# Designs tried in a protein design chat: miniprotein binders against a9bab2. Part 21

Target 1, 221 residues: a9bab2
Amino acid sequence: MRQRLTVSESKAIFHKEFPFVVPAVYRRLVDELIVELNLLKNQERFVADGVFAIGLTSIFLDFTKGYKPENQKGILLEAICKCTGFSASNLEQIALEAKKLANGLNTNEIKSLITDNNRDEKESTYKLINKNNHYSRIIAIGIYKLVDMQSNGFNKEEATENSYLDLVNNFGYTKERVEKDVNLYKSSLDKIEKALELIEMNIKDEKRRNKERVSRTKPGQ
Below, E stands for the ipSAE of ESMFold2; O stands for the ipSAE of OpenDDE; V2 stands for 0.75 times the mean of E and O plus 0.25 times the DockQ between their complexes.

## First folded at step 10 (miniprotein)

Design s2 (at its last look DockQ between E and O 0.01; V2 from the best seeds 0.00; counts 0 for: pae E 16.1 > 1.5, placed apart)
Fold by ESMFold2, look of step 10:
Structure s2 (fold): chain B 221 residues (1-221), chain A 120 residues (1-120)
Amino acid sequence: as target 1 above (221 residues)
Amino acid sequence: SDEELRQRAESLKESGQFDQARDIFSRVVQRYPDHAKAWRELGRTLQEMGDYQRAVDSFRQAISMNPEDVDAYKRMAESLRRMGQYWEAIEMYWRALEINPDDEQIYRALLEAYRLYEEK
């Protein structure tokens, strides 16, 4: 008997597994990951493969830059995965193996790595990079990040920005969907990075203003 | 004496006589500008009176004397939020949350300030 968790039940487990306060700047990330992972866990054609694992770990690391206290960051990822039925350690290992496999390859060589899903009754085998996996925005980011494994570096900005689209049809998805999700990811990442930079700049300015005010010895109104 | 003056101001603040409490606390911090608790109490009094800018200035003085005064950060953030300075409020709530990560009220207030900043 398979037991399907509701999103509310996953969130309840998350609060048990992560007994700390999530800073508000990261709360939307955490909520969206829990919802997405909960939905994917029950999807019949979903496989937590290397592209998915690259996408998930990349999203988490990119959006949790500056997370404090830093020693809670690993616990946070573990809780997000566990409350939705995934293993953070297993996903990190699969991501590393997929990155190793794609390291230094151009887009045409990466196409050779894309294989059909496991569709037989043997569940003891799976592929690191699968064609026709159940689509998610996490997979889209995984495809985008997979292109970063190219070692050439020439025309890298143009290649990084658009080269991943050459692979999308090989994965069985539409370019329009993947590009939309990648662009939303980039926009959301830029917003959180800007927010964190503004926080740091204002902390520095406030420390400077406080030193100036203390040196002047102003009245306390 | 100085202690009697401060005690009188605290009693006036507790009874809701904020004008008189403000005047006495202002005299205390003028004479003793490094008195962190007096700055914080002046800030609380000004905040109750709706004088949010002077409340912020008073809480900032308290923080400069005691950088781990989470209550001063919380109250400074609330005053900044009420003046519509949402980003500054976010920063103060964030500082309070780094000191006291278990404070659910700070977390909720930070989330609200962040939402208001995004909508501005």
Scores: ipSAE 0.000, ipTM 0.113, lowest interface PAE 16.1, mean pLDDT 78
Fold by OpenDDE base, look of step 10:
Structure s2 (fold): chain B 221 residues (1-221), chain A 120 residues (1-120)
Amino acid sequence: as target 1 above (221 residues)
Amino acid sequence: SDEELRQRAESLKESGQFDQARDIFSRVVQRYPDHAKAWRELGRTLQEMGDYQRAVDSFRQAISMNPEDVDAYKRMAESLRRMGQYWEAIEMYWRALEINPDDEQIYRALLEAYRLYEEK
């Protein structure tokens, strides 16, 4: 039985796998993902499927906007996954496969892709979209992103801002729960974006001040 | 008998006499320091009284004797949260979930504790 990692153990592994300083603005993201991924890994009814993978990768991508240096993002995701017993590369691949599967489909067609995860069926085929997966906010966001990605492609049918809610019951969840988590996600993103803007402004101001100081200290030869 | 003392303490709690119940359980754990259940009951009594620090200490003793005591972990976490020790609460909730992974209440409490931790 693979020894279940505690949060503390996962954090220790994370620091080993990511030997860089995480900027303060991103620390919350990292910590939340480590906690949530650990919880999910220990759930019997949890499957890291395509919807989950889309959710996780999207969360990471959206919340790491502005992360510098850019080349550390991949290492960061890998460290988060590894310290919680996941594979970043595998999840990225699964997410891509799920996106391809859903590409060009409308909401009704996506409903047909949702299949029951009957663990008892030795079906060797990894199901990308599972019904009644152990719920997490990551899955909720995965559902949201799955639909949002489709609205950008073919039929501009008025994918109403809430079109993803039409799939929620098919996944085996309540609309209220998923909507709450998606709204919290959106709100959190807005907060981070605002924080990043403030940080950038402060950096620019500091650079300007430093330039002004340097210019003042140049003796007029 | 120890059982009579426990019954008396429970009856006292039901009657709102928490101080007396605490005193009974305190005596029991002093006499029988290896009695896991008595430590848990002491912790519970202290928690109900709002003495969260002493509750945590009592639950810690209970856990040391019974490392699979989900209730002790949960209550310890709750007490830690009440004291603003959110990180330690997170760890205790996690331990509880390791034992009982299907407990949605603990999962929710964990997420809440984490949110509180980040807001500090």
Scores: ipSAE 0.026, ipTM 0.354, lowest interface PAE 4.7, mean pLDDT 83
ESMFold2 (binder alone), look of step 10: mean pLDDT 87; pTM 0.866

Design s3 (at its last look DockQ between E and O 0.83; V2 from the best seeds 0.00; counts 0 for: pae E 2.7 > 1.5)
Fold by OpenDDE base, look of step 10:
Structure s3 (fold): chain B 221 residues (1-221), chain A 120 residues (1-120)
Amino acid sequence: as target 1 above (221 residues)
Amino acid sequence: SDEELRQRAESLKESGQFDQARDIFSRVVQRYPDHAKAWRELGRTLQEMGDYQRAVDSFRQAISMNPEDVDAYKRMAESLRRMGQYWEAIEMYWRALEINPDDEQIYRALEEAYRLYQEK
């Protein structure tokens, strides 16, 4: 049994795999993902399936909006995954496959894709969408994003903001729990967006002040 | 003096007289509502007594006066966890880690809180 990595050990690996400074606004995201992924990796009933992969990649994408330089984002995700015993490339692939599987399907059709992990069936068929997976907020967000992505395609009319809740029971969770986590996610995103706006304003103000200072120091020769 | 009252309260706790210690700290915070340390000590006493809700309220007051009080965040988180408020506990542990990012004990407690949150 691979010895469970401590958070400290995972962080040490992370710093080795990501030799760049993480901006302060993104440090919490990184730390939260390291903690949660370490925890999930050690849960016996956890499967890193398509819903999980969609959740994780979406969280990462949404919370790293505005991250500069852009070319470090891939390395950052890879480092987070490596330090917690996951593969970023594999998760991205699985997420893509799950998205393809659900593409163009309505909520009822997606329900049919949710299959019970009969652990007893030896069939090595990696199921992209599992019922009764070990719950995490990442799974909740994965469910939300799975449905949200479908709403942008065909029937705009029927996809209410809460359409994802219709699938929650089929996944084996309570609506109240998933809704709470999704709402917390949305609220957290809003906070980061506001923080980023403030940072951008401060940078602009600093640049302006610097230009004004340089212009004043030019001797009127 | 405030220090004499603290010493008396500590002595009372050592003797298992938590109610009396609570009453002392309650009087102190009533008289000196801006005394962050007194609010923290009241919270600690209440926590030890199992009055987690009042402990949380006391720690909240302590934090409002001293936003860098790592101990108050930790104890507040623990009290929240004891009440089954796992998400709020998680938030308080993260606040503590923002101040002290290398505290392994907080990370362990945080992981447990996440586990409990995921099982709820």
Scores: ipSAE 0.645, ipTM 0.821, lowest interface PAE 0.8, mean pLDDT 87
Fold by ESMFold2, look of step 10:
Structure s3 (fold): chain B 221 residues (1-221), chain A 120 residues (1-120)
Amino acid sequence: as target 1 above (221 residues)
Amino acid sequence: SDEELRQRAESLKESGQFDQARDIFSRVVQRYPDHAKAWRELGRTLQEMGDYQRAVDSFRQAISMNPEDVDAYKRMAESLRRMGQYWEAIEMYWRALEINPDDEQIYRALEEAYRLYQEK
């Protein structure tokens, strides 16, 4: 019979695949992704499509900006995905393809893309941008990031701050729900950025105190 | 003493006399507002009575006095869940996991809370 992995069992696989210490400031990110991915893996309507993949990779990159050592960052994402039954390289490829498909499109063109992508369901192995996927906060960020791509690198006349909300109903979700989750994301990102700043301040203060202690313990000779 | 009153209120709670236990714990925390254990027991009593909002308020007081009280975080999260405040419950479970990182029961509660949050 089908058995769902517990979070503890997924974490055991994670530690096998990532045999390094995760700095404390990133531990909640890692554990929260494992919890959410483990839950989503077993949802019947869930599809790891392009919007989901954009959301997941964007969340990871945004929250791990400045992660040290840098050479462990890719291994970290691979371990998170593998311990929950996903492939990081596959998701990164799907995210890239979905970004290329949406590149340079305005909101109405993205709405058309959502409709056109679903027309190919019968003949296509891959569906990059779908409506009515199982909702998750990761999908909410994917929708937000699709519109954020419109404003970066090109001038747009449209307001972009809340323009992602114009797409939400096309994906089959409510604006209230997606906006709540995007706002929680922004707040969480601000919180980790402040935590990193405090860590740097504490390190600097500790070095100053140690330097003062050394200078006081060696009287003039 | 406040410890004698607290012990008597705990005995009343175990016998199912929640109203009387609540009244005694309320008196203890009014007289000794920094009594973390009394705040936690008041919260537990209110939770048994189904008064989840006042239970949350009491657990918050207990946590402010003892921020390492895993039981208070877990019970606060349960009360928040019963009130339909799923994201707040999730946050309290994460606070409990910062103290006890490998508690499988907390992770199971988290999975359930995320499921409820997603279905909302």
Scores: ipSAE 0.414, ipTM 0.730, lowest interface PAE 2.7, mean pLDDT 83
ESMFold2 (binder alone), look of step 10: mean pLDDT 87; pTM 0.856

Design s4 (at its last look DockQ between E and O 0.84; V2 from the best seeds 0.00; counts 0 for: pae E 1.6 > 1.5)
Fold by ESMFold2, look of step 10:
Structure s4 (fold): chain B 221 residues (1-221), chain A 120 residues (1-120)
Amino acid sequence: as target 1 above (221 residues)
Amino acid sequence: SDEELRQRAESLKESGQFDQARDIFSRVVQRYPDHAKAWRELGRTLQEMGDYQRAVDSFRQAISMNPEDVDAYKRMAESLRRMGQYWEAIEMYWRALEINPDDEQIYRALEEAYRLYYEK
């Protein structure tokens, strides 16, 4: 009989491994990653491959750009991974290896890297980019980022912003699903950025109002 | 009186006479469209009847007037899930968790909603 961690049990481990305050603006990011990673950990067809690793590390970095103190970001990712049975350092290494493999390749060349995940296959060292991995929004972002990275290099003139959609069917997913999830991701990034701007504006306004309040003294009171 | 009518509708709902409770709550919200509690009770009644679309519409009205109503978010999410609108359900469960963190029952429902979302 196997015991799997509930979200509550994972969150208890998370707080042990990350004994610092998580600002409220980042709380949903942390909790949602814990939920999704717990779900994926128990999926038979799930492989923590290069596309997944690119997706996870990219999501984390994009959503935590404003995180203070900066030196806690690595500890935060490590805690999220550990509490769900993953290794942040291993995933970061796998992401780096997948990026190096795809470096300088156009979309058609990347298609040739997408291999069928054959369970009888014994040479796993070259299977960083798998067809038919268990789908998640994390994978969708991994596909997006894989092509987006090539467009920033010497092949930028060949790629369009939507070139990643040409790969989606090769991975075994539908364009509609992946495009929806990528668009939700972009919208969520915009919302987080605006929320952080509003928080900073409110801090400045409170400092101004507090300075005005302290500097005003009612004579004869 | 309007309060007697509401109390009668609540009693009918509790006794399982959902169609009669629905009719009374519908009249109350038509007469008093800013009545957050009446919208929530209409939504709960419609949900018990399996009328999930109208339940969602009613809960949305209640939420617009009382954005801290955890029960309305949870029940709206459940109705959305039953209709196969899994991402929308996921969003409502997260709104409920913003108000009432660490609710294990919501997390279990959320995990199921993610599973169904990815299977589509």
Scores: ipSAE 0.597, ipTM 0.801, lowest interface PAE 1.6, mean pLDDT 84
Fold by OpenDDE base, look of step 10:
Structure s4 (fold): chain B 221 residues (1-221), chain A 120 residues (1-120)
Amino acid sequence: as target 1 above (221 residues)
Amino acid sequence: SDEELRQRAESLKESGQFDQARDIFSRVVQRYPDHAKAWRELGRTLQEMGDYQRAVDSFRQAISMNPEDVDAYKRMAESLRRMGQYWEAIEMYWRALEINPDDEQIYRALEEAYRLYYEK
């Protein structure tokens, strides 16, 4: 049994796998994912299924929209996964498969896909959508995103902002809990977006000031 | 002097007289409401007494005056955890880590707070 990595050990591996400076605005995201993934890896009832994979990849994508350079994002996700004992490529594949499975389905049809993780040893069939998976904010976001992705295909009118809550009980969780975590996610995302806007404004202002300074220092030859 | 009062309060704690120590710090913060250290010490005393709500309030005051007080964040988080306010505890641990990002003890406490949060 691989000895449980401490967060410090995981962070040390992360720095080896990601030899770039993480901008300050993204450090909390990275640290939060490392902590949560490290915790989940050690939970007996945790399965890295399709809902989890959708949650993780969506969180990463949403919070790294302003990350530059763009080519480091893949390496960043790989480093986060590797340092916590996950495979980014596998999770991306699983997320894609789960999205394909749910594509074009209504909420009731998605309910039918939620199956009990009877860990009976025998059925080696990797289930993409599990009931009673170890709960995390990542799972909550996965449920939210699973429904949100579908509403883009069906008539916008019936998909209320809270349609994902109709599935929560089928997953074995409480609506209050999932809603709280989804709302916290949305709030956190808004905060980062605002912070990024401020950073961009500051950069533009600095560039303007630098141009003005350079223009003033050109003596009229 | 404020230092004499602190020493007296510490001596009282060592003798198990927490109520008297609390009263001393309460008087200090009333007289000097902007004294961050006094608020922290009051919070610590209240925490040790098991008065977690008042401890949290005191630590909040300490943090408002000194936003880089890692100890106040940690103790506030612990008090919140004791009251079952696991999410708020998590947020305070993250605030502490923003100041001291390599504190392994905070990460351990944070992981436990997440565990408790997800079991609830």
Scores: ipSAE 0.777, ipTM 0.880, lowest interface PAE 0.6, mean pLDDT 88
ESMFold2 (binder alone), look of step 10: mean pLDDT 86; pTM 0.851

Design s5 (at its last look DockQ between E and O 0.88; V2 from the best seeds 0.00; counts 0 for: pae E 2.3 > 1.5)
Fold by ESMFold2, look of step 10:
Structure s5 (fold): chain B 221 residues (1-221), chain A 120 residues (1-120)
Amino acid sequence: as target 1 above (221 residues)
Amino acid sequence: SDEELRQRAESLKESGQFDQARDIFSRVVQRYPDHAKAWRELGRTLQEMGDYQRAVDSFRQAISMNPEDVDAYKRMAESLRRMGQYWEAIEMYWRALEINPDDEQIYRALEEAYLLYEEK
């Protein structure tokens, strides 16, 4: 019998599971995931299905690009999941299974899976893609990423920048809601990518300044 | 003189005479547009009166003058939430948490705001 954890209680567990300093550039990502996962755990309609799992793992990977040291990245995701009552390894496996399913399907075939109960009553497909799951920004990104994988694959002609919107009504959501959240995601991702680029530029500038200083202070060395 | 006027407005606000407090604080910020505390108190007064849009505008001015004013961020978020602008409220709550990272009231408000935003 599970009791609801407050965000403060989840953060206490997180710090036990991740006993390292989270760099400032990633701190909001971590805290926001804890808040949203804690919320979703308490929702009766919520199911951690394949589309949700794709969304969560994609968000984490996209926003932690450049995270150092690399070996702490997996520990970080595991801690975020564990402190909110999720299993990172289970979610990663579910995401992989859903990606494999999408990689072999075009958009119309995915629509058929969502709509046609008679074709996809296998236990594994029921768990991977569900209609009317509790909406979250995470699942919106899962839908977006499902189609984005097609755009990068062999069947490019069937996917465009906005093709994910064609699936949204089949999941039971509105196009306006999902599009807004995908656009917010893209904007946030661009901001962190630019912040990381600036950090790299500062490192390069300091190396150049150090070479100039050493050359002026130590002749011939 | 202007300190006496500000003190009168604070007393009127505390006694629930919001119309009079609003009028005095409005004169103070017209005369002293860089007075961060007066903008915040105008925003608080407007918020008590249910004028959430003008409260948000006043808190924004206070924040522009003092970006470390946690109370202004929290109250701006509360006004935005009351107007149904849930994502904007969420962003202001995160701004407040950047300053005070362990404010339990803000985390509770964030959960409510996320739920409202995602149920729209």
Scores: ipSAE 0.470, ipTM 0.761, lowest interface PAE 2.3, mean pLDDT 83
Fold by OpenDDE base, look of step 10:
Structure s5 (fold): chain B 221 residues (1-221), chain A 120 residues (1-120)
Amino acid sequence: as target 1 above (221 residues)
Amino acid sequence: SDEELRQRAESLKESGQFDQARDIFSRVVQRYPDHAKAWRELGRTLQEMGDYQRAVDSFRQAISMNPEDVDAYKRMAESLRRMGQYWEAIEMYWRALEINPDDEQIYRALEEAYLLYEEK
């Protein structure tokens, strides 16, 4: 059994794999993902399936929209995954496969894709959508994003903002729990967006002040 | 003096007289509502007595006056956890870690709180 990495050990690996400064606004995201992924890696009933992969990649994407430079985002995700014993490339692939599988399906059709993790069936086939996976907020967000992605497709009509809740019981979770985590996710996104706006304003103001200072120091020839 | 009252309260705790210690700190915070340390000590006393809700309220006051009080965040988180408020506990542990990012004990407690949250 690979000895469970401590958070400190994972962070040390992270810093080795990501030799760049993480802006303060994104440090919470990184730390949360390291903690959560490290925990999940050690849960016996956890499967890094398509729903999980969609959740993780979506969280990362949504919370790093303002990250500069853009070319470091891939390295950042890779470092987070590697330091917690995951593969970013594998998760991205699994997420893509799950998205493809669910593409164009309505909520009822997606229900049919949810399969029981029968531990007993040695079926070697990696299931992309598992019932009764170890619950995490990442899974909750994965369920939310799985349905949200469908609403942007062909059948625009009936996907209400809460359509994802219709699948929750099929996954083996409570609606209240998943809804709470999704709402917390949305709230957190709003907070970071506001923080980023403030940072951008401050940068603009600083640039303006610097230009004004430089203009004042130019001796009037 | 405030220090004498603190010493008396500590002595009372050592003797198992938590109610009396609580009463002392309660009087102190009533007289000096801006005394962050007194609020923290009241919270600690209440926590030790198992009055977690009042402990949380006291720690909240302490934090409002001293937003860098790592101990108050930790103890508030512990009290929240004891009340089954796992998400709020998680948030308080993260606040503590924002101040002290290398505290392994907080990470362990945080991990436990996440597990409890995920099992609920």
Scores: ipSAE 0.733, ipTM 0.864, lowest interface PAE 0.7, mean pLDDT 88
ESMFold2 (binder alone), look of step 10: mean pLDDT 86; pTM 0.848

Design s6 (at its last look DockQ between E and O 0.84; V2 from the best seeds 0.65)
Fold by ESMFold2, look of step 10:
Structure s6 (fold): chain B 221 residues (1-221), chain A 120 residues (1-120)
Amino acid sequence: as target 1 above (221 residues)
Amino acid sequence: SDEELRQRAESLKESGQFDQARDIFSRVVQRYPDHAKAWRELGRTLQEMGDYQRAVDSFRQAISMNPEDVDAYKRMAESLRRMGQYWEAIEMYWRALEINPDDEQIYRALEEAYWLYEEK
């Protein structure tokens, strides 16, 4: 039969591959990625494609922007991927190649790229999309980021905050589903950014109170 | 007394007399709206009766008074799942994991809930 890791088994592997404490603010990110990647790995005929790889790497980078110590980020991503049967270096290469493939394209050119079934795949080792992949929230973020890369590129007047929705039907999904998942992503990112701001404010307040206590505890008064 | 009424309702629930248990627990929470355990037991009773929306409302009251009640979060999530509100169920399971991060049952429920959410 098929070998399938439970989330608990994957977490055991994760802790061996990442022998450090994950700060509480990042624990849900790590655990949610493990759950989602296990789900994808266990699905029939899942193949990591460009939009998936862009989505995964973008989610990780966005949510870990403030991660300390910085030198643990790469180890963290590698552990998350390895414990679920993926290769972080392979996924990062797939994302890089997908970004090169889409680089400098406008929305209509991206639609053509997605639609073209006769493109020579031997020139590019990696496909932008495998239409046989089951929908995932990670893929939704990949679609969103693909257009976000366009808006940061050559013609920013073409892109609006919701321009990614123009491509959604080309992936075989509904605008409502993808928009919901992108909005959940944005909300989660805002939440972690606010949590990090609160942590920084508490550190500053604690340092101020410590300096005031030391200054006030003078002998001989 | 209210403790005697609550004990009667718990006995009725154990014997499967859910409509009578519901009626007594409802009276207890109306008289004592801050009674977290009574709200949770009302929610459990409603859940057994298949009244998932009212179960969720009762569990929400219990959680507002005892935010560390892992059982209330887990049961609320199950009721949300039974109503097809999969993302809301996922969020309640994550709230339960904030309290008890090593609960294998919750991770199995999460995996199923994500599968249902993404399946459509």
Scores: ipSAE 0.629, ipTM 0.815, lowest interface PAE 1.4, mean pLDDT 83
Fold by OpenDDE base, look of step 10:
Structure s6 (fold): chain B 221 residues (1-221), chain A 120 residues (1-120)
Amino acid sequence: as target 1 above (221 residues)
Amino acid sequence: SDEELRQRAESLKESGQFDQARDIFSRVVQRYPDHAKAWRELGRTLQEMGDYQRAVDSFRQAISMNPEDVDAYKRMAESLRRMGQYWEAIEMYWRALEINPDDEQIYRALEEAYWLYEEK
């Protein structure tokens, strides 16, 4: 049994796998994911299924929209996964498969895909969408994103902002719990977006000031 | 002097007289509402007494005056956890880690708070 990695151990591995400076605005994201992934890895009833994978990849993408340089994002996700005993490539593949499976389906059809994890030992068939998976905020976001991605294909009129709540009970969770976590996610995302805007403005102002300084220091020959 | 009052309050705590220590710190913060350390000590005393709500209020005052008070964040988080306010506890632990990112004890407490939050 692989010994449970402490957060400190995972962070040490992360720094080996990601030899770049993480900007301050993204440090909390990285640390939070490391903590949550470590917790989940040690839960016996946790399955890294399609809903989880959609949640994780979506969270990462949404919170790293302003990350520069862009080419480090893949390495960053890989490092986060590796230091917690996950595979980024596998999760991306699983997320893609789950998205494909749900593509074009209405909410009722998605309900039919939610099957009980009868862990009967025998059927090794990896289920992309599991009922009663160990709950995490990542799974809550996965449920939200699963429905949100479908709304772009169907007539915008019927997909209410809360359509994902109709699936929550079928997953074995409470609407209140999932809604709370989704709302917290949205709020957190808004805060980061505002912070990034402020950073960009500050950078522009600094560049302007530097240009003005350089222009003033050119002695009139 | 404020220091004499603190010493007296500490002595009272050592003797198990927490109510009297609380009263001393309460008087101090009433007289000196901008005294961050006094608010923290009041919070600590209340926390030790199991009055977690008043402890949280006191730590909040301490933090408002000293936003880099790692100890106040930690103790506030612990008090919130005791009241079952796990998400708020998580936020306070993260605030503490923003100031001191290498504190392993906070990470352990944070992990436990996440676990409690997810089990609820």
Scores: ipSAE 0.548, ipTM 0.762, lowest interface PAE 1.0, mean pLDDT 87
ESMFold2 (binder alone), look of step 10: mean pLDDT 85; pTM 0.834

